# Ledger of designs, part 36: VHH binders against Type II restriction enzyme MwoI (mwoIR)

Target 1, 363 residues: Type II restriction enzyme MwoI (mwoIR), of Methanothermobacter wolfeii (Methanobacterium wolfei) (o59646)
Amino acid sequence: MKNPKFTENQKEIEKEEFEFLQKLNFIIKESLELFNTNLKNSMKFINYITLPIIMASIESKSFNPFSEIIEKHIAFILNSKMNSLGYKFLPLGYSSDLTYENDNSIIHIDIKTANLENPSDFKDTVPLGINQSSYPGVLDCKIRGKNIKADCKKIKVYPNIPTTYNNKLTITNALLFIYPDYKEIIDEIREDYIAIRELISINLKDILTPIEGSLEEFLNYKPSNEKKRLEPILDNIVRGYFIHDKLRHEFSENVEKDLEEFEKKIIGIAKKLKEREIKPVAILSISIPNGELAPHYDDEIVSGKSWGSSFRYHYKKSGNSVFKGLDNKASRAVFLHINKEYLPVLKKYFDPITVYELTEKRL
Short names: E, the ipSAE of ESMFold2; O, the ipSAE of OpenDDE; V2, 0.75 times the mean of E and O plus 0.25 times the DockQ between their complexes.

## First folded at step 19 (VHH; framework vhh_7mjh_2)

Design z01 (from y01 with Y33W; at its last look DockQ between E and O 0.52; V2 from the best seeds 0.00; counts 0 for: pae O 2.4 > 2, framework grips)
Fold by ESMFold2, look of step 19:
Structure z01 (fold): chain B 363 residues (1-363), chain A 120 residues (1-120)
Amino acid sequence: as target 1 above (363 residues)
Amino acid sequence: EVQLVESGGGLVQPGGSLRLSCAASGFTFSSYWMHWVRQAPGKGLEWIGRIDTSGYTSYAPSLKSLVTISRDNSKNTLYLQMNSLRAEDTATYYCVRRSEPDEWTYFKHWGQGTTVTVSS
């Protein structure tokens, strides 16, 4: 028993995927200076989003405070450049937010940021959501570390994105931005923010008077599939106090003093975020195989940690990432940028490193 | 019935140290986050810190160098060690538990409090 050969249609799909990868690589490579300029200009307003950044950091242990900012600036660049190349932005629901159309194809681009200290997010693999691939992933039919498994011969992880949209070929790409760990900036204030939530929580009766039922019943209420009401109320009070200057003097003097000290720390964090040099360690461009290329990538596109909700493309599982149907050995994963200061660290995680400069070459 | 009983308060000199205890009963102590809270006369409630079920602690930033929270699950006892005491630490100290284990819920259960007076 042997892997089936590529059909002529499958080879044509890979030619189209490779052609687009080259266009995307050129766009991003030529736009790095514009990206840095746009980023620097927007950072003058960082003080207005610093508290939202701090509040969001509680939701994720591996939080990158710059990820949304980076994604927005790259999206701006792509929208402009893709239009000049004849691609029209397509705000299609239940797909990648960066979706484009021309006469023959629908393009999906996912922008990912990864922390250099968390190599499972970037090393030889790229994580994918169900809106970021058209290739059905092989299910991991066992639970790691448990003696529990199922026979999954008949099912796969099925993504939301079809292999074609009414005869237009689906092309999916990831742009992976690897950054140094920015956790130190947020770690300075995360415990302070938790303490402020506790302080507000213990003093809530100063602000919130029960009318029917008890304050306990009200705060412990849990809407379906949501957190208990206490948490959104705390977040709302924080926004009211620090962003909108509301609720001032509703707490006792000593509580107000502590809130004012936290306000000073927010300002300090805003200054650190503004001063931080936002330089990627590396930028990796990845062509994700179209689902009509099945089964040729079945051993490389597999379920992720959550059954049916995510998967991964292990682009180096067979040694090197290549367009398997193109005999010229073109790479599906290419480095667009390497910060030379980090090259020794990158070589711990990647071998080979294929770099786009104008043509492919191996480092 | 859930019961929390603080002890160890009293008069102490500035710069001194004091250890407060909280005896817990009527619930599975090891399953709950436990908190220390204080209130000086005429002031709002001040959250001192908490200790989770694994022993991880969080403190108010102004107090973190001065206090240590610990627990002994075999004795159902919560502790607050206070060092370098100042007049501003004069307060009633409460052992406090939330309604539910391991989540953000209403502060339902309070001890009677133990009074600490820091006076020269």
Scores: ipSAE 0.533, ipTM 0.882, lowest interface PAE 2.2, mean pLDDT 84
Fold by OpenDDE, look of step 19:
Structure z01 (fold): chain B 363 residues (1-363), chain A 120 residues (1-120)
Amino acid sequence: as target 1 above (363 residues)
Amino acid sequence: EVQLVESGGGLVQPGGSLRLSCAASGFTFSSYWMHWVRQAPGKGLEWIGRIDTSGYTSYAPSLKSLVTISRDNSKNTLYLQMNSLRAEDTATYYCVRRSEPDEWTYFKHWGQGTTVTVSS
């Protein structure tokens, strides 16, 4: 079936999207040094964030310990640059998403971070929240385990972002920063942290003083809406001890010795983290199609795992087709920066790699 | 009823080794994290270590090099291997089952304990 002829309006929309992509390229190229230098300066505080990072990574999920900090750092830099270029900041986005206005468009930038060792975040698809796209994606009606082929073509996931704001075109872009994985460093101390938590658990009698009743009554009290109370209490004690320098001398000598040893380990881990080169391995810009370009991308933009609360934009279709524009000439996904030292690793996940310098090039 | 019965305690010389056992009954042993705790005379409780349902272990930092915890789910038995025993290791050793995830008490079920005396 001859690909339906794109309307002139659709072509214009794509043109604007592409122009903004080029603008982002410029911004990123000019800001590379700022990303690196400013982040290094922030590393002087790594000793204060090491324990919280460990605590946050207790669950088996691949956690980028720097993800949140890096995202905020990037947001700060981008905001400055966008403002300097005449874009006005708009508070329309959820979370750390950046929204701007110019004369013709409303720009939504979703900042994402990924670890190089977690390809699920960037290899074939990019996850999108309902606040990160104006494109209604196809709702997948597939029920896990049941081959119910329901023709759900008529049902889409509708995002919170409109295709236009007061006659201004919505332009949405995901900006993905890929960083080296630091999980191995955190894994070194995770087990020790667990041990410390459990060590404290057995010694709660020494630490906790109930306001009313007996200690046993206090520990056995179950609020109606809380399933897990003990673990948060333990984590709180850990924070009190290591972060706030409270609860010192509330433990037996043996326990204190173990806590001191753990503290030394934390300091050691912080040092290791500081010695790591913390810079993006690559920066990938993904121009998410405006919803007015439907149904051209219906196969690429589908509902995510949350049954209507998220989307995924698939880069790779069955074959060699990477994030292509309407005419398949331009790429919607382009690398704005690549550390050449990591090019062999990146090629494991991206082949070919499309980059923007002065012009689009394939590596 | 949940039952935990420790065994293997006794008199041992400094530098010696000892293996303690804990026989579990009254619950699905393989579904629970299990812990070892000890109490020396006149001292408080000391956590030794644990083993989870997947067989992963965690130990008190001060004891990590001295102890090994293992489990045999087919026998409903928990083990504590102790090496290079010192006088300081003299204590009553308890096998402890982790409470249910929705319970507020972390250590709910205790054995009667087995006493280890390290003396020349």
Scores: ipSAE 0.103, ipTM 0.530, lowest interface PAE 2.4, mean pLDDT 82
ESMFold2 (binder alone), look of step 19: mean pLDDT 83; pTM 0.838

Design z02 (from y01 with K108R; at its last look DockQ between E and O 0.62; V2 from the best seeds 0.00; counts 0 for: pae E 2.02 > 2)
Fold by OpenDDE, look of step 19:
Structure z02 (fold): chain B 363 residues (1-363), chain A 120 residues (1-120)
Amino acid sequence: as target 1 above (363 residues)
Amino acid sequence: EVQLVESGGGLVQPGGSLRLSCAASGFTFSSYYMHWVRQAPGKGLEWIGRIDTSGYTSYAPSLKSLVTISRDNSKNTLYLQMNSLRAEDTATYYCVRRSEPDEWTYFRHWGQGTTVTVSS
């Protein structure tokens, strides 16, 4: 079926989306050094955050230890630049999302970070929250293992963002920063951390004073969500010891020795992290279609894993399809920056790579 | 009733090796993390290491190069191999299980211990 022709209004919407994409290109190009330099300055605090990062990454999930810091850093830079360009900040964003207003539009920017080793986050699709799109995506009716023959095209996920705010067009954009993976550095010390927990655990009777009942009952108490009390208690003690310099005299000499050794390891890991060049491998801008462009993107924007609580934009279709373009002339997903050293790796996931310099080019 | 019985302790010369065993009964052995702990005379408890239900081990940093923990679920037995023993390794060694299968529960079940004496 010949893709229905865009209405004149839809063309205008795409034009505005494209113009903003170009604006983002400009901002990123001008701010590239700020991203790199300022982030380096923030690394002076890595010693204070290394232990928390280790604690948070106990679960084998591919955790970018710097994701949160990087996202906030990016937000700071973008805010400054957007303001300088006459955009007014609006408190309409959810979480770390940025929202701005100009004369004609309301801009939503979703800052995302990904690890180069997690292609599911950036290769063919980008995850979107219900607060990151104005496009009602198709609800996926596929139940794991059962092909429901129901025409699910009529059922859509409706986001929190309207297509227009008081007659101003909503422009939504995902800005994805791809970073190298640092997981291996954290993995080096994870085992040692586990050992530290156990060392503390075996001596809990000496460290803790019972407040009510038996110490055993206290430690084995299960709060509502089936998480046991012991784990958070142990983590608390670890924080007390390493972060707050408390409880150092509550341990046996042997345990103290092991804790000191672990501290040295933490410092060593922090040093390794500092020595790493922390800069984006690539910056990808993805213009998320406005909801008024429906149904032109119904095959690309679908519900995510949470049955209506999230979206996923598939900017690469099956086959030899590339990123879907604006008005079939320009791409919605465009690299604004590429570290040339990583170009061979990126080509494994993106082929071709569409980039913006002065104009859109395909590499 | 949960029972843990350690064996294999005794007198050994410095530089020697020793393998301790722990016979477990009264529970599903394969479902629990198992630990080795020791206590030297006049000193506090020292955690040696543990083995999880999948056979992965974790050790105290100071002892990692000296000990190996293993398990045989078919025999309900836990093992501690110790090499290059020193006088400092003189202690009573305990096999220990946590209160529940979950990794982060309290140490509730202890054997009677087996004594290792390292002396020339």
Scores: ipSAE 0.575, ipTM 0.853, lowest interface PAE 0.8, mean pLDDT 83
Fold by ESMFold2, look of step 19:
Structure z02 (fold): chain B 363 residues (1-363), chain A 120 residues (1-120)
Amino acid sequence: as target 1 above (363 residues)
Amino acid sequence: EVQLVESGGGLVQPGGSLRLSCAASGFTFSSYYMHWVRQAPGKGLEWIGRIDTSGYTSYAPSLKSLVTISRDNSKNTLYLQMNSLRAEDTATYYCVRRSEPDEWTYFRHWGQGTTVTVSS
């Protein structure tokens, strides 16, 4: 048998990691109904076309406001619940989205999102920044798709988080939210928004008359380090017209017709978004092995795409990763939520699917 | 100094096709987004579409399947291909450029226009 034996200290570390994972899983699972209720309440604003217009106005092509809302609310729930359990929030935690401490531990929780249509973001692996682990990962010094490699056995990916700090154990977790792809609807909305801004721009003389200087001079003005004034004016007019019912009938009849067609399309999209299940497809809770557990997880924690600047935790390299030093061999990766509509797709990527089940607690 | 000259307009039957051209001079054509705009008699200006410096196009939604904008930077020429023409496509068509290379500046430079008449 060549595998090193778990020391007593390593077994104690895994016990602490397992116990925290169970606390985290209970907090999130217990809070899911509040999350669902708040999500439904947030959906009432989609009935007023505000959210589709905000989505259309964002320059980035990857904007997904539902993922951001979900992550923000989970962070809010976690901050509240962790404090009640004796953990103090550390807002300057150098390593992750959320950092907490109590007398014995420093907790690092990273909230990650993945697109269901991009399996490399979630299938069998989770990406980690060097600020999101304490485990020295194996450095992969070959370049996939090229005949270039080096022998890097003497070097690891060394993360920023120490295995202990100030006599406290460092515990590192990830919460992975898998969500549907919204790219098709985002692209459609954005194209329409460009078209409406162009339509307003070409007809701007209908509603703007210069007092001093030319309209061109006014609209091309650029405050230092800002966009030209035309762009924020267009976005303001869109908000005025569609959200506030202002400027109606200030344009010619054919321009008003085109604006009304855009409004009908936005309302239709808002209806489709309200009818759609916008919960995450799944929520996966992951305990990331502490670095003192090396070398027991070396084949599971390997350098990522940026060699030395990141790594990946392969939580399902050959079956589910477990607490290898514990007798119960509990899973380090557990599903907290599965949208039943997507279960057939999820089974394609995950076998087994380990689901956390609430148990009655005696306080 | 900036000149935009449209051509290719004329009388066309419903269901027909036309290709409009815009000859550009007096500026670095390849550095600017180029636009097509039209105006039917008695109506407000209608934005047809644009083509950026990389050749990516955006169109008014109602026209997206009916028109194609292209450019030939070696000839300093902008094109508008129109298909399945209808009576409501009767308009004066303008080649238009913004005042600066930035995406969102005033529409300063206009061609003289070329008239398309779709009549059964």
Scores: ipSAE 0.495, ipTM 0.863, lowest interface PAE 2.0, mean pLDDT 82
ESMFold2 (binder alone), look of step 19: mean pLDDT 83; pTM 0.838

Design z03 (from y01 with E103H; at its last look DockQ between E and O 0.10; V2 from the best seeds 0.00; counts 0 for: pae O 8.7 > 2, placed apart)
Fold by ESMFold2, look of step 19:
Structure z03 (fold): chain B 363 residues (1-363), chain A 120 residues (1-120)
Amino acid sequence: as target 1 above (363 residues)
Amino acid sequence: EVQLVESGGGLVQPGGSLRLSCAASGFTFSSYYMHWVRQAPGKGLEWIGRIDTSGYTSYAPSLKSLVTISRDNSKNTLYLQMNSLRAEDTATYYCVRRSEPDHWTYFKHWGQGTTVTVSS
């Protein structure tokens, strides 16, 4: 035989992982209406969070402006519901953010958001940090495009999470929320925000008078491991003016007019964000194999781009995402929600699409 | 010895066009973002726009349909093309550089300015 067969212990591990996946899928699926209601409640405050979102987006990176909001609402649901299933919240500091225990297991749940326009974050794969799996990842020790390689058979990417805690089985899951790209809305105002920072920068002498030393020395100063002082000062003035209604009438009238026009633009962007569909495109629930299942998932759990400090679970590498040691071949990756408007787009990325249902299939 | 010298200002009729130039010397011109700033009499400084080292431009929103910034790195020259001029465009126009490349740093280097008057 080329590949070892599953041991009885490994089969029992997969049974426990499958049983937890079913419990997690049920509680999240049952809670989708509550999640949507909670998200809508946060959106009632969009006018207050739009400027912070714009300021966070000034960096040229892919961005879901709602990712932290989504994460916190799902964390609230899990913290509220897991106790009813016999699990107690157990934060461990350096583990994943959502850790729970019962008599037999320690549960780690990681909440991820992905931009639909960046499929490398969700298509047939899920990126994992060292706190999000117990399964050692296989290293690829060749350098693409170079005649450099090493034999790395003796070493893997080793995660922080052990396969057991005091004889309690480690179970790791990811909940992946796929959202539409909001970059077009944020980019609409990005250049306006840059212009406002420049306008404030050129007029700083109206509100900042040197007492000792030059403005150049003051504004160019860089504390250790921080940006030069000018940049945080500009952002502080933006917050003061637009959030706290400070510094009004401290600039010349023409400068004040331009600041007020930007304020109107922020309000317009807030309206566009509120009107855009804020529901997830899809929600994917993923059971990540425990490290005791090695080597059965070695082809699927491999080093990530950070080589040695991250890895990926390619849950569709050889076909369907399945519990390889279970006779039923149940899926390890299951959709809990699909927005019908996006089904044609999702079919471009996924085949098949496995959807969790509340009905009993083999009862 | 950074030098910035603006030219091309003068009297222009409303609706007219004007191109300003800024001759730069004493530094590696191609390595710096360059800015245009103006100041109307009795008003605060107004940022017009900037051009980066690759030629990408950013403009004040109220002016972006009216102005174009360009640079010729071979001649160490920055340009401001202004169209559809209005009375409110009357100002002294400055060519400006920050103290360091590609960073939010102090606006250290200013030209002497060139005056544009839009009238009758």
Scores: ipSAE 0.502, ipTM 0.868, lowest interface PAE 2.2, mean pLDDT 85
Fold by OpenDDE, look of step 19:
Structure z03 (fold): chain B 363 residues (1-363), chain A 120 residues (1-120)
Amino acid sequence: as target 1 above (363 residues)
Amino acid sequence: EVQLVESGGGLVQPGGSLRLSCAASGFTFSSYYMHWVRQAPGKGLEWIGRIDTSGYTSYAPSLKSLVTISRDNSKNTLYLQMNSLRAEDTATYYCVRRSEPDHWTYFKHWGQGTTVTVSS
């Protein structure tokens, strides 16, 4: 079925979305050096944050261990630039998301980071939280990928962001920074950390003093999940030793030697990280359609993995299609920056690559 | 499929030495840290030590002087050399690989174990 023709109002909305995209292009181009160089300056603290990063990455989810620091860095730069351009900051954003106000619109910028080796985060779709779009996505009645009853009505995931704030149009944009993968470095030291945990676990009697009862009773206490008891204790001891320097003399000489070796490894890893060029491989801007543009994007904005708590924007159509454009003239997803050295790699995931300079170009 | 097969266990006299082997298959052996653990009868699992991909080792303090872990990547084999064995070293010994570095709590891959009995 031929997509219904856009109403005049919808065209105006898209126009505003496009204009903001152009604004983002300008900001990114002007601030490219800041993105490339200032992050290196922040790396001076890598010795202090490496262990916490390792500790925080205990969860099974493979994520960029530097995602948080990078996103905060980006947020800092963007905030400065947005303010300089007359945008007023609004405290409506969640996490690393930024929200601004101008005379005509409320702007939501969702800052995202991805690893070049994790294409699921950027290749054809972008995941969106309920706070990152004003567009209600389609929620299909499926259980584990299977259609439930034929009579199940399609519902929509309704996000927390309205299509308008006090008669100002909501503009939503995902700004994706693609970085090289550093996971291998962190994975290496994680294994060493595991060894340290194991060493400490064997020596708990040397370190712990019970608050009540006997030490043995304390150690033998098992909540519903034994692992949930021991691991936090071990991590606490690790923090006490490496971060707070409180337990340096509580271990046997042999254990201390192992801990010192681990510390050296941490420093070594930090050095390796500092020696790497930490700059974005590419910056991708994705203009998320305003909800008022429904139903034109109903096939592209669908529920995510968490049944109503998230959704996903498919900005690339199936087949040999290009990114869906604004008013069928300009793309909603455009690269604002590409490191040319990585162009061959990026072309594995994006072909063609739509870039924005003064005008939209395809590479 | 990841497979680990321990061997070399048996009866040994106090003060004796024993070398255990673990044959690995189904994964890139050289890319993983490998661990040895043991379980004595009626006791819990005890961590012995590990060897990293570069050949560096870490041991339980109580066993450091008694054990040496090594690996031969060309043979996909992990070794545990034990010296000056005591009755208390009687246990089933397992080689272990973790699934992913970020999986802190799960020894997902281990063999059936090899039993060592230290007795006069």
Scores: ipSAE 0.012, ipTM 0.275, lowest interface PAE 8.7, mean pLDDT 79
ESMFold2 (binder alone), look of step 19: mean pLDDT 82; pTM 0.826

